# Ledger of designs, part 8: VH-VL binders against Probable pyruvoyl-dependent arginine decarboxylase (pdaD)

Target 1, 139 residues: Probable pyruvoyl-dependent arginine decarboxylase (pdaD), of Prosthecochloris aestuarii (b4s6j7)
Amino acid sequence: SIFPPQCERISVEEGLKSLSPGEITFAVMARNSTNEHGRLIASSIGVALPADESVYGYLSEHHPYGQTEEQSGEYAEDLAATMLATTLGIEFDPNKDWDEREGIYKMSGKIINSFNITQSAEGQNGLWTTVIACAVLLP
Key: E = the ipSAE of ESMFold2; O = the ipSAE of OpenDDE; V2 = 0.75 times the mean of E and O plus 0.25 times the DockQ between their complexes.

## First folded at step 1 (VH-VL)

Design fA22 (framework fv_felzartamab; at its last look DockQ between E and O 0.03; V2 from the best seeds 0.00; counts 0 for: pae E 19.2 > 2, unsure alone 73.8 < 75, placed apart)
Fold by ESMFold2, look of step 2:
Structure fA22 (fold): chain C 139 residues (1-139), chain A 127 residues (1-127), chain B 107 residues (1-107)
Amino acid sequence: as target 1 above (139 residues)
Amino acid sequence: QVQLVESGGGLVQPGGSLRLSCAASGFTFSSYAMNWVRQAPGKGLEWVSGISGSGGSTYYADSVKGRFTISRDNSKNTLYLQMNSLRAEDTAVYYCARGPTYSGKTYLVTRGYFDYWGQGTLVTVSS
Amino acid sequence: DIELTQPPSVSVAPGQTARISCSGDKLGDKYVYWYQQKPGQAPVLVIYQDSKRPSGIPERFSGSNSGNTATLTISGTQAEDEADYYCQAWDSSTAVVFGGGTKLTVL
């Protein structure tokens, strides 16, 4: 649910350039699967980055049924950002929608960024369909 | 810019074999499902085969199953179609087509829609 | 085994609206995609997921899908829109299915 300070988002391509064969690192994965025809599935990782480099950031996982890619991603991002906001003592109304709470978090100056990594799919009968979202923490 | 360039087409006798190649550039090849779609002269489009971004899942139209093999080399950004036991009805222009974004992350993205197409390569199967 | 049926041809005067149908059993339960193909060229995706336009496709192209019929609509048709148009859907038994194609003629 947390990751060390001084982390930044990089692309998969940039991350792969930074690794050597056999290097051990940490990965966070959200996975979902179905073999039901018409079943909407998603996998999401939410990320929240604090402004203070000495503070841990937050990761969340979400793998719902029946949510769109956007809904799933926002839920995971919301969860990570809200956990960080709670840890940082940011005041917010938990009953407000994500869009409004995101604005409060950003105005606080304590959360630099939040984002999500999401994949989604619709299942086919008789075939296993799997969606995976993955974040790799580079050393 | 996304580019897909097919090669390997030509004239072949019934029962013969050909290997088609598609060189891809301008995108992260391994992240996309890739497909072959063919068009017989004066006819419509027919999907032939698809492959997931990783190459772990392959799919074939019934008309080519058992005779054609799709593969990819992600280190060379190249898609292949090995065509064996060719028949006259396989005569067509063969297009390389890119599937939807994030094609290597789920089986469903190996089939869907085709946002970029190559110029095609002509395969003629005739005595 | 869904089969996608298109009229073989549609004619329209310049500036008028062209409508190209694509019919299939319960087609409204699936996403439909449309491709434009000009002579000697590869197909170009013009509509995806029933009604969405890829970048670079003019706003005069629109799409709908309901019941058993999807429709590609081209408003204010131009001479450059003269082409063959194919609808496409996914089918569990055949995988990717294309319609037979419609030749659009701009008089």
Scores: ipSAE 0.000, ipTM 0.492, lowest interface PAE 19.2, mean pLDDT 81
Fold by OpenDDE, look of step 2:
Structure fA22 (fold): chain C 139 residues (1-139), chain A 127 residues (1-127), chain B 107 residues (1-107)
Amino acid sequence: as target 1 above (139 residues)
Amino acid sequence: QVQLVESGGGLVQPGGSLRLSCAASGFTFSSYAMNWVRQAPGKGLEWVSGISGSGGSTYYADSVKGRFTISRDNSKNTLYLQMNSLRAEDTAVYYCARGPTYSGKTYLVTRGYFDYWGQGTLVTVSS
Amino acid sequence: DIELTQPPSVSVAPGQTARISCSGDKLGDKYVYWYQQKPGQAPVLVIYQDSKRPSGIPERFSGSNSGNTATLTISGTQAEDEADYYCQAWDSSTAVVFGGGTKLTVL
């Protein structure tokens, strides 16, 4: 997904003020669920932002099984950053580790920031467990 | 330790141009949005323009759109305001003010408040 | 366009509570910020995000925001609190907006 140009990330508290129950809004959502005891699930949104905020960035979604919160988040972040790097024409070795590639992206000066929002949980016996990560776009 | 020092103010005729500067120190300049806020003599505060940390996004009050240009040089820790086609109503003390921060690992606060202000520089537009 | 309205002036006796209002359509749906400006000085942020105090601001300063009105409250007002106070918010359409300011006089 595209991170719109001139879009600004605000706090949840501030964003909630602009929302009313029952309204329709635009969102990028990662959702994962399990009813298996002990099964690790995660939901992640990754974001990559260009140095020039007047151009678009990227949003990614990831909802894995068997990954830690950190692993899932890094993967989503990597996806978003790699998508942006590719779009911006940054040369990199896709076989290199995320840490190395991230360094290359940053050194290019074209990508200034990347981050992720992740929630994870383990399934409970006899119950459904759901984790959600969501980017809500407000006008 | 945060310091903002405006300069470049002075007397100018209507239709003239002036360029203001704001020298910043005591913080990572590129991590913060910067703004210009003006105050006419004996009047209230009026937001003029804002620029994101990277400089990629700029914002203007309707009263100055098309005439003023905000910019920054992060290598020099300096904020600028190019003012063209100046009018009498542009007469004011012009403050540079630090806006919200851009942080790599926390939520981005690009809109909000101004936590540090310079001392201001006076711009007088008069024939 | 968002518009913020403040009373031009408020007077209070020392030790009493001063309340400065800032009104705007659905202002409670936005964060409001407050600034203090003394004569010949630059503004100083005294409240951010409706009710939070920056470091160094006395506890007697507080803020609230609901419905169409934000309020700056100064309890136990002191002589040194005499100043102009401005509310501020932002909007996607109009960017940053200040109220007209309120002159607080400590009698």
Scores: ipSAE 0.006, ipTM 0.628, lowest interface PAE 10.5, mean pLDDT 90
Fold by ESMFold2-Fast, scan of step 1:
Structure fA22 (fold): chain C 139 residues (1-139), chain A 127 residues (1-127), chain B 107 residues (1-107)
Amino acid sequence: as target 1 above (139 residues)
Amino acid sequence: QVQLVESGGGLVQPGGSLRLSCAASGFTFSSYAMNWVRQAPGKGLEWVSGISGSGGSTYYADSVKGRFTISRDNSKNTLYLQMNSLRAEDTAVYYCARGPTYSGKTYLVTRGYFDYWGQGTLVTVSS
Amino acid sequence: DIELTQPPSVSVAPGQTARISCSGDKLGDKYVYWYQQKPGQAPVLVIYQDSKRPSGIPERFSGSNSGNTATLTISGTQAEDEADYYCQAWDSSTAVVFGGGTKLTVL
């Protein structure tokens, strides 16, 4: 792309509206960005994860090497990418779709610039914290 | 410009210990996962151990688990392999090899490949 | 868990195409990497992520991966390509798995 992709953070509340209490494992949020000429240059999808035992459990089940506390942050990108692909209806294998030279994911012909994961110590109702993963999807 | 230089190999008795070192230069060492891969005389390649860029995650082949310890010192750009309870089957040339990275962070070692290798150091375990 | 099987040897005449296979259960669902090793030397990465060439690797090297078999193809094979070739993939049971190696002879 001529223009660098944009990754915008959105509030956790926007994503959580789609999920009922007690069923929330993660929240999905989506945004589009355009260049100065109004053309779509990137789509950003954010995933908010609870920072509790369910994160480690999920990672252990789907990514056995990301099962420890020290490793969980390194492997959260696989979880975020898998959930984004599922939401988009795209076939995705984190083992296969990572382009190691470019440092980006390529999902069914789409290029994901990268994942930005930000952890917040303050969570909803004090029961869990938010790890926001934001992926920039190129057309 | 990327260079990996192994040292510390030699002859050791069964049950003995040895520590290998790998001096890295030409890249930001802490941004890459590092690995040890060995090759017994006349045999194929066998992955031994891997460590993330930060040193927070380590992985081992079943054949060495509990006996070998991988570690790194990012301030000295050096990778280590502490080998204890050595067996005749551990006789091999040991290579250090650079693993993957992404956007300034360590990639999953389990999805790794090795883009640069040292020339290796020979470890011989015999009585 | 996964075992990667390679033929022990492949022979080819200079200028002809060499094909080295690497077989494993559902290998096409994984990334495959290929290394070249000449006598007395360290391995050199020649193909990464099934089909991509690192900078400095000749264009005659290519790779593919589908179903249960990955293939390293060397077109217009030259005497200097004579070496042992190893395939490698990821496995959830063990982090890294190598094939047994194939000795390529260029007569």
Scores: ipSAE 0.007, ipTM 0.552, lowest interface PAE 10.6, mean pLDDT 71
ESMFold2 (binder alone), look of step 2: mean pLDDT 89; pTM 0.914

Design fA3 (framework fv_felzartamab)
Fold by ESMFold2-Fast, scan of step 1:
Structure fA3 (fold): chain C 139 residues (1-139), chain A 125 residues (1-125), chain B 107 residues (1-107)
Amino acid sequence: as target 1 above (139 residues)
Amino acid sequence: QVQLVESGGGLVQPGGSLRLSCAASGFTFSSYAMNWVRQAPGKGLEWVSGISGSGGSTYYADSVKGRFTISRDNSKNTLYLQMNSLRAEDTAVYYCARDRITMVRGVTYYGMDVWGQGTLVTVSS
Amino acid sequence: DIELTQPPSVSVAPGQTARISCSGDKLGDKYVYWYQQKPGQAPVLVIYQDSKRPSGIPERFSGSNSGNTATLTISGTQAEDEADYYCQAWDSSTAVVFGGGTKLTVL
């Protein structure tokens, strides 16, 4: 599995049942690339499910492209991948470096990197989701 | 402008089947999770079933699992509830209701902001 | 599995404050929603996310949620507020759960 030991894949049913306000469940895309030092990075990019209706409602209803559920998920994953690639010093290139694997995962152990994805409009700000990275440098 | 209209209710005998429809208009139907909520005569609200915007995830109350099937046709802006093996206890007004927010990856658990007027299902001999 | 308990009825004089409770184990850790239902009509969302009002809902409606109890408060209660009120929460094991409902009577 290219997922680090800290990122455990779970069933969709388990993921949905564990979601509650203040509890984070992750939907993850797997990534495999190399950093600037030539070390192989096995990583997964998680999108934390939001607990705040007002923040999520604002971003989803007011998105300029009127996204479907599938497009909204794809957009969040693309932003998460770009943010993590930048932080790890690697390039996000879906045609060269990355295999996309979808699923719901629970993070075990320590959060390696986390970021909030924020969108803003005139007079308003919100978080769409929290991104958690599970990554380790391979031997 | 934003509207939900239920249809398909009626009188049916115990053990029978019935299919309810909910026609949506005035909003992007595929972006919203949808629910069926019922209310027996003189009783309170009971959540029956929910479905994600894409139709990829479905949820059911324990009282209807294995008997009812929720589905949607986003090309027709229509929500469905197929009810099989009906019992007297299923007699109720059935409402379709829209979740207040759109979905991410099949997850919804927020309040319902738009409701239809309901359709009566009576299960009696 | 959470169960939501509401008083079956609450009575209030016109212009006075009505308070409707909704109790459940650790309910303050969950978001609570409130619906108003008048006879022969579909429910109307009056409070979402514990304390927020949808557009078009009068300012006299407010909500709170702490510990094991959520409360819907109607200040300066008017005759038109006479209705059944339902609380609703989400639970990871059962999804959507409604309270049993409270009939508000304006004396």
Scores: ipSAE 0.000, ipTM 0.513, lowest interface PAE 14.6, mean pLDDT 67

Design fA7 (framework fv_felzartamab)
Fold by ESMFold2-Fast, scan of step 1:
Structure fA7 (fold): chain C 139 residues (1-139), chain A 124 residues (1-124), chain B 107 residues (1-107)
Amino acid sequence: as target 1 above (139 residues)
Amino acid sequence: QVQLVESGGGLVQPGGSLRLSCAASGFTFSSYAMNWVRQAPGKGLEWVSGISGSGGSTYYADSVKGRFTISRDNSKNTLYLQMNSLRAEDTAVYYCARETYTGSFTRYVYFDYWGQGTLVTVSS
Amino acid sequence: DIELTQPPSVSVAPGQTARISCSGDKLGDKYVYWYQQKPGQAPVLVIYQDSKRPSGIPERFSGSNSGNTATLTISGTQAEDEADYYCQAWDSSTAVVFGGGTKLTVL
């Protein structure tokens, strides 16, 4: 695998760069701020191939701009894994036993960790005003 | 520096109750999930319970479900374990442990800092 | 439910390589973590996510994980490495499962 992905920060209202065939865009909605470890705080994550609906459109639909509510760690874990699995055509059910989900979590964690972003802790409210979009070449 | 200090252990009869506390310092307590891990005398480690940074989600080992309750007070930087219906098999040193913060969206439960432990003895 | 099996003891002479195994069904598909515990002390994380070393842990500690077996390797073993070692992984029934532990003796 070739990581880290080439990532760029854009505003929620801006478009995304087009990608080459075989590339996938991982995108997350984040605050324009960092946590105590210097990582950007993110409320959501999205993945899409260039031929699918736009990543901005996808995130806006599923994770509206300007969220002020808490996002639990448990929800974001399942959302990230579900979105990655769906994009890759892998069956994933967040209600299945953890053992059956670990492979997807391990794979998504390796990719997402390279983004240098952190899931927001529940109870930390704020505006989600930045999209971090990364182009990645997948097998 | 990160410090975790457990207290509340002691001798209790079977069927009794104890409440353990873990006082945390040196980090932003509310940003970390916390856990209890126990070790019976001369035996190995056994995970007991975990709680998310906000306290919104809790997790329990099957051996303690329905008897133990994990909770936290982020304004006091303190983690708790309420232990009810104690059994001889619950005799152990109970460690407070911090989940490692990796910056990952996927939660991997493992522990970067541990307290010194507090001994709970359940005996008649 | 996954069970993690470790040998109860491993003995090695100073300067030799110690290898501690941790076996479980399809363990290579999971992340494995290793802890060192000296008598009367709390455990210390020595390897995380199969092969990564925390800051402050000597380079002689390394890890691998493939198939059904994860291995903690201590090269040039020193007397101070004498301790109990525990592997850890996830399990759907418990969320966290530990191996039974291996006592490393440096003779």
Scores: ipSAE 0.000, ipTM 0.538, lowest interface PAE 12.5, mean pLDDT 72

Design fA9 (framework fv_felzartamab)
Fold by ESMFold2-Fast, scan of step 1:
Parts: sequence; structure tokens; C-alpha cells
Structure fA9 (fold): chain C 139 residues (1-139), chain A 124 residues (1-124), chain B 107 residues (1-107)
Amino acid sequence: as target 1 above (139 residues)
Amino acid sequence: QVQLVESGGGLVQPGGSLRLSCAASGFTFSSYAMNWVRQAPGKGLEWVSGISGSGGSTYYADSVKGRFTISRDNSKNTLYLQMNSLRAEDTAVYYCARGTYRYTGSSKYYFDYWGQGTLVTVSS
Amino acid sequence: DIELTQPPSVSVAPGQTARISCSGDKLGDKYVYWYQQKPGQAPVLVIYQDSKRPSGIPERFSGSNSGNTATLTISGTQAEDEADYYCQAWDSSTAVVFGGGTKLTVL
């Protein structure tokens, strides 16, 4: 089974790591904006998806029913939404609550194609205050 | 209970166009992928098209690619099939069918509820 | 690309066991679904993921899938089971594939 994900909090400096051969990592990041007095005035949440296109090929090949590249991308986004919900403490039934899933994606602010892009761009996109990295064991 | 009601079928000339609708009730419409499956008179079932719950992904059988467009309006709980360049071999009863939830691939893999069907006849 | 082959017809006496086959290359590596269709009616899902029954489907319906062949089994067949039965699988190149259908006659 690929769930539940093995999630841990990591520093921005640590980045996403391959935990072992055969593991694929997704990241959820939260970013806060503050005023000149350090008070929170806005938050945004981003999800980093695997940077490697081969991940989509692997998901297409090893998903129980097989998938096209487009479907593999959508599947990866759906996994990211589930991890985001877990990180935010949001409970929903992934087999029934599409409306809630859409709400979660909508409120995320950003979906990033890779953790490396997110890390390299952190100063341009604001400061990332929380990074949660989840390892998924693929079948 | 879950209900799916198709409408918009009728007689149309070859080369013509027709738009089918499917009104859904009894479940959270946006939570499910939706599909069109057709059945020619006296023949078996043929999957035509599918759409994800959000409407972000659409899929088509090779026989209808470039001619048919699937869409949905989640605010109205309604599924649509726009059929262009119709051919005699498109003559069939068209069923609206609910797919499994969520993941694009899995949510179109099988159909737990079907509408009554609407007949489309393409003839001169 | 997978093609699903079903016998065109199967006949069974009331109370006997009916078996409807669905064959395809490496079909046992895929999930198979079964639909019942009575004249003038929409299809009804009777088996999903090879062997599971939806709520409301009688226990006399069961399914299996291994190698190249999936089988729908109806034990103690009753007159109301007379219908057309279709198997279905998913394929990454074709998406949804249906078998040609089997007419079950109970007499």
C-alpha cells in the first residue's frame, strides 16, 4: 500500500531527500506574510510535486489500472491533496468528498512541480515557514 | 436515492449535431467522475467518454475523438455530451453512468449507477 | 489493447448454477466488472473488482478472475436472472472495454 504516507518535518536547508531506492517524496509547504511588527497578515500553502518526469511514467506504469501521462499527473496531484489535508489536520473521506478535495486544492494557493524549484525560489515567493516531507512507497 | 436522467436524444441527419444532457440527483455530483456509454440497437455496450469530478480531465473513445465533447456544470448537477459530425454508426441509446470517485483513472473504471438512456438516431 | 470475449448465450435450468466466462489476454492482471441488463432497462452493476457484490445484489451472484478468464457464477438460478450479462475491464490504451455480452436463458 502507498498510504498512509511517512511524513516528517524538515528544515528548508535539508530539502527533499530520496529516503531509499523505490521511495518517492512529496512536500507540503506553508508560507506566512507578516507586517512590520511581526503580526501575521496572510498565509499561503504550496505543494511540491516530484520534479522528475520519470515519476509520472512510473505512476502510469504501476498504478493498478494503468494511466496515461495526463492521468498520472492528476493522480500525483490527488496524492498531494491527500498529504496537504493530512498536514493541515483536515479530515475528509477521499472516496466521497470531491467537493472538499477541490476546496483544499483551491485554498492551497500554489502547486509546484518540484520541491527543488520551490526551494530555489523561496526568496522570490516569500519565506517558507513549514516544510513537511512525505515518503510514499510505490507498489 | 441516486438518479440519472438523460435528455436531448432524437432524430438527426448525417453530418448534423446534437447535445445530450444528464440531470443527476441524490448524491454530491462533483464528487464523482461521469461517463457516457452507448448501445447500438441489438448490440453491446461501448464506452464513449468520461470526465473527472472537477471537469479538469476528459477522455474519449477513439471512435469519437475530435467529434464529441464531454462537459459538466457542477452548479447545476448536469453532464453534457456535444456530438458533432454525426454518422449512421453513432445511432444508439446513450446512457449517463456514474464512475468511481476521485482519481482520474479509477473514477471512470466502472459504473455503479446508470440513467434510463436517451435514443439518438442518425438517419436520412 | 485488450479484447474481451464472452459466449453469445448460456442456458440453464431453474435452480441450477450458471457460469458466464469473459476471456482476454492477461485478464487476471486487471479488475473485472459485471453488469446485468434486462430488456428495455439500463444495465445494473452486479459484481465489481472481480468478486465484490454491491449492496442489494443477491448472494447467489459471485465472481472470479485468474489467468486469462473471469467468470460470473449465479448459483440457484431464478427466472428473474434471465438477462444479458456484460463483463468490463480497464485498459490504459483503450480505457473502458466491454465484452460482447452473454444472453442468459432460464428454462
Scores: ipSAE 0.006, ipTM 0.507, lowest interface PAE 12.5, mean pLDDT 69

Design fB21 (framework fv_felzartamab)
Fold by ESMFold2-Fast, scan of step 1:
Structure fB21 (fold): chain C 139 residues (1-139), chain A 128 residues (1-128), chain B 107 residues (1-107)
Amino acid sequence: as target 1 above (139 residues)
Amino acid sequence: QVQLVESGGGLVQPGGSLRLSCAASGFTFSSYAMNWVRQAPGKGLEWVSGISGSGGSTYYADSVKGRFTISRDNSKNTLYLQMNSLRAEDTAVYYCARDSKTYTVPGSFTRYSYFDYWGQGTLVTVSS
Amino acid sequence: DIELTQPPSVSVAPGQTARISCSGDSLRSYYVYWYQQKPGQAPVLVIYGKNNRPSGIPERFSGSNSGNTATLTISGTQAEDEADYYCQSADSSGTYVFGGGTKLTVL
């Protein structure tokens, strides 16, 4: 199995730690958002990158910033589920049946919850406040 | 209702320039990587260029590198392809295509990326 | 680096099963996607992932992979399925690559 990956929290500006050639870093950028009932929920953006690529540079280029709380939550949920699924070799379509979608989102949620993300005020309003980097070997 | 509408094609002499546009509607444009794919008359499909949702990363096929520039204006929901130093072999219908992934561009995640929506195409003819 | 090879043409009678292959040296390591293109029209995605269909694509379309060959299968082929079919994957440099295309004729 390729899990559990070795993960650690890094600052948005630090980027990825150097890994061995051939390793892929799975990085999760997380923020807290608010659901329709005013309850906080953790949201994440997950990406798999070449071992030496900067997570901050990648995520700033792939538009996680500048979205509203609602848009960022939706984007992070879909991206985290998709990246986790594709890193595991599982195809995921966010428009599929709710059972498949919920299963994959629960998988992505486990990564976020394992690192006990602390809310920050900036995470509410379109800024990503936490990046988690994980090393995985692709099949 | 996703729609992509290309424009700007036409007849141009070798060495000339054209700028293609693709007007997008029906989805959050800034959330998707976008691509240009071309098809020469009677030939198959060839990927030309791709751009990330933010516009921060751009990618090009070797055949067009240094001559073509892809860009986007997310405030106008529009994708562009600036084509310079055009050659006879650039004659093709140019399609605007949406990447299946919000984060995937040619490069790191192309293995898991496909084009879920295409425009109708615009014809570029390079002839003297 | 991979090059995707498709047969240039396939012919079937209406109601028969059409099979279109797409082969590449390292293809088992990549996903393969399939597009249908009718004359004068833009390509339309018909299969993504290993065997998923977009909304609106008939259930008679399916995909499968075996080793370095991907196959698009159209069961109970209809006249309206007559078109060019392209496979697509990624090459080792991280760019998109298309097969040469297969013309499906329904006679």
Scores: ipSAE 0.000, ipTM 0.521, lowest interface PAE 13.7, mean pLDDT 66

Design fB4 (framework fv_felzartamab)
Fold by ESMFold2-Fast, scan of step 1:
Structure fB4 (fold): chain C 139 residues (1-139), chain A 126 residues (1-126), chain B 107 residues (1-107)
Amino acid sequence: as target 1 above (139 residues)
Amino acid sequence: QVQLVESGGGLVQPGGSLRLSCAASGFTFSSYAMNWVRQAPGKGLEWVSGISGSGGSTYYADSVKGRFTISRDNSKNTLYLQMNSLRAEDTAVYYCARGSTYGSGTMVRGVYFDYWGQGTLVTVSS
Amino acid sequence: DIELTQPPSVSVAPGQTARISCSGDSLRSYYVYWYQQKPGQAPVLVIYGKNNRPSGIPERFSGSNSGNTATLTISGTQAEDEADYYCQSADSSGTYVFGGGTKLTVL
């Protein structure tokens, strides 16, 4: 179960920062939304990972092959949650911090409005082939 | 850029042992699961064994369980296959292959092999 | 428990459409991947996922899946397409299996 994506595919040239927690390098983009009076309405954090090389290695280390769609979804959510938690500097437990009724993550007092994963196919002419995990933080 | 080079094949007696190596270059080796696939002369492809990027998980075809051991040394970008108790039916070209995954919609994630080495011949004969 | 069945051979004239089938119960749940192997060479991935081609694979190659059967289609077959073709899939036990292979002969 993945929410409708609220983060666009991110290019490296669009103000992404490269972070290297351990052996996996990922890029983070923060975006702000304001109303006509300049008041902040929402903020989002997007995390982009290399689709093939680093992501496959990370995924294969944590799960066996031949998974069901449900197991694959859990694995992708765990990967994305770990990357976002690392970026936010807090510990995260995907089983405990997910609020099923409200459809949001609650991590160390921070409310993550939505959590989305978007995967890009290899061979696209775009600037980034990646898995994007997004969290939208309430203002 | 991605290159896989097998070595260690040769002639061996039934019941003997042999160790194959696969030298990888052109990619972050520790980020990919690696596999051995063999092909007997004039026959089809048979997946033999696979190992996760960290080496923490290993998998084997029933035909080689208990006899073959897959391992890797990520500091040397090298994959290994230790083959013990060799039989005539193990005679084959052994390929090193890099694993990648795909899954979307209602279909589950699966592994496919995007890069292959040229193979190394193992002949088990008296 | 997985087994993939392919026809042993398919013959077409140049310019005709070749269709190579691959059948197995696992194909209802798992993707099928296709490889081309020419004599004396290592296999080359030609189709992955639903219908993706790696860089360098001609547009005439396509894949489709229906129920427990996958089909590799080569439209306007060329002499250079003569080769053995293998399908490959997975099962829930963490193992992978190849079909028996199909020899494509171009007349």
Scores: ipSAE 0.000, ipTM 0.512, lowest interface PAE 17.1, mean pLDDT 67

Design fB5 (framework fv_felzartamab)
Fold by ESMFold2-Fast, scan of step 1:
Order: structure tokens, then C-alpha cells, then sequence
Structure fB5 (fold): chain C 139 residues (1-139), chain A 124 residues (1-124), chain B 107 residues (1-107)
């Protein structure tokens, strides 16, 4: 995955070292999107895991709605993309806006600057997702 | 490991009632939405009803609304379908299927495990 | 309307690529899932989400989505792939809908 230099970056290693007891321990999934002219317009990074490894272990085996690690990452990526689109004022549907050939979301909108967005959400039955999204328009 | 076993099917006359059961094992039953899906002989799949993990929300296909009631007993790891006012067109194999929550849509898809089915025949 | 349309049948020779389509307005907004059903057996989930295979599903199975159409692709089709295939999606009311099913014949 590509994390743009203009965005605040959080590595898994840095995040694990800097988190306080009780904060979310996370897996990072990053994705870029471009407009129809090939300009980078959005990057997203999804974070979705409980506060420590033992809680993550229990969630992976006894998850409220049985999500796997891969599905947790998929939800985080889709939530990050949805949250970014909402902030940019773009109508977005992950299913119809997913480009299977490029492996990216194709979003369009009136983007004039870089943005940094962070949000945490609890899904039904205790699934946690923290979303960090960054949008940048290349020169 | 995950196993779903349906029971309670059989022959019933039009206007009659049947209660289907689905015994679940190999997973934390209360954490999963559960569904009933039916298939008439030689026909395709039709979703019938769904219930949330807690049992707090239930959903029905228009074709069965008002006649069928889905319920669950999480202490017994069992899903139920109470079928009333049965019609000839309700004749089908009834499958129990486990669902998942999709955080983006807020719905319970896909059906990752299915039982073997139980046949319900409505005929005089 | 909340219907999903599939072709009733698709025929391929062994080793050819089979493509099964599923179309409906709900697919513009909701994920599609694919199931395989062999005679006398319960359906088996073969594709979920963007393009994921459950454990045990061969790599020759893949999914794709474009607008209101989803496609299940089976590369190098084998005799054991002969089965009925169903697409499934959801709508905003919390209900699920299945396509009419496609009978894949490998001759």
C-alpha cells in the first residue's frame, strides 16, 4: 500500500510502541484513489483492532459477528473510504466505486487541498474500527 | 467444526402449521445473525427470514410476512421457524444459514455456513 | 424493484472460461455474494465481498463488479464445477435477494 508523504503517517510498529495501555492496537491498511484524470485525490488508512493482542485473539475467535482478520481489514478500508468521501462531499458506495482492475476506489469531487481526518467507530456487537484518512491533490 | 442441523420438516395439509428447528454447534451462536432460506423442488433459492444475534431484530420476505415467525433460544443454540397458514407454494427444502454483519451496509450478509435442509411438503 | 437477473444457463467446454452475470439496481449500492449448489446438496459460498474466496474454494473462482452488474468468472473450468450458481445481495430494508440461478453445464 502507498502512504503519501503529505499525510500524517502511522506505522504499525510506531503505533504499537506509542500506544498507552488500553488504547487500540491496530493493523494498518492503506489505499489510494485517483480522479478520472489520474490525479491522486484520496488516501485512506484503516485501523480496526482491540486495545491489545489478547483481546484481539479473543475477537478473532469469538468475534460478535464472526469477522475474520481479513474481513476486519476490508471493513476498515471501506469505512475509511466512506468517511473520506463524506468529508469531501462525494456520494460513495464501496461496491460500485471499487475498481477491481486497479485495486482502488474511484472517487470524484471538488478537492482543492489536502485533508487529514480521524474517526473511531464501534460496529454492532463491539467491533471497533478507527479510521485515518488523508486526501491530497498532486501538483 | 461449524455445524447446522435442521429438523421438523414433513407433510402437512394446506392451512396447517409446522415448527422447524436448527441446532447449531461449533461457534458462539449468540454472536451471529441467523437466516432461513428455502428452495422449492426444481426452483431457485428464496430468502425467507432473518434474525439478529440478540433476537432483537427480525426480518421477513413479503411472501411469508404475517404467517411465519422466526425466533431463537441462545441458551440452547437453536433457531426456530414457526410456519402458520401453510400453502402449497410453501413446499420447499428449508435451509438454516449463518449470517454476518456488514458494517458498511448495516445488514447481515453473506451466508457462510448452511445446514443440509429439511423438506416441508404442503399437500392434501 | 429488488430483483437480480441471471442467465438461466451457461455452457462451456472443459478448460474454457465460464462467465456468469448478475444484474440489478441493488448492486449499485450493496455487495454481491456467490453460491455454488450441486444436486442434492446445500449451497456453498464461493465468493464474498470485493473478491474473496472462503477457505477451500479453488483459485480459478473470481468475482468482479461494474455498475449494476456482477460477474462470477471460473477460469479453466473443470467437470466438477458443473452446478447451479446463485448471486445474492441485500437492500436498504434489511431483506436479502437471490438471483434466479444459472445452470453451468461443462460439456
Amino acid sequence: as target 1 above (139 residues)
Amino acid sequence: QVQLVESGGGLVQPGGSLRLSCAASGFTFSSYAMNWVRQAPGKGLEWVSGISGSGGSTYYADSVKGRFTISRDNSKNTLYLQMNSLRAEDTAVYYCARGRYDILTGYYTPFDYWGQGTLVTVSS
Amino acid sequence: DIELTQPPSVSVAPGQTARISCSGDSLRSYYVYWYQQKPGQAPVLVIYGKNNRPSGIPERFSGSNSGNTATLTISGTQAEDEADYYCQSADSSGTYVFGGGTKLTVL
Scores: ipSAE 0.000, ipTM 0.498, lowest interface PAE 15.5, mean pLDDT 66

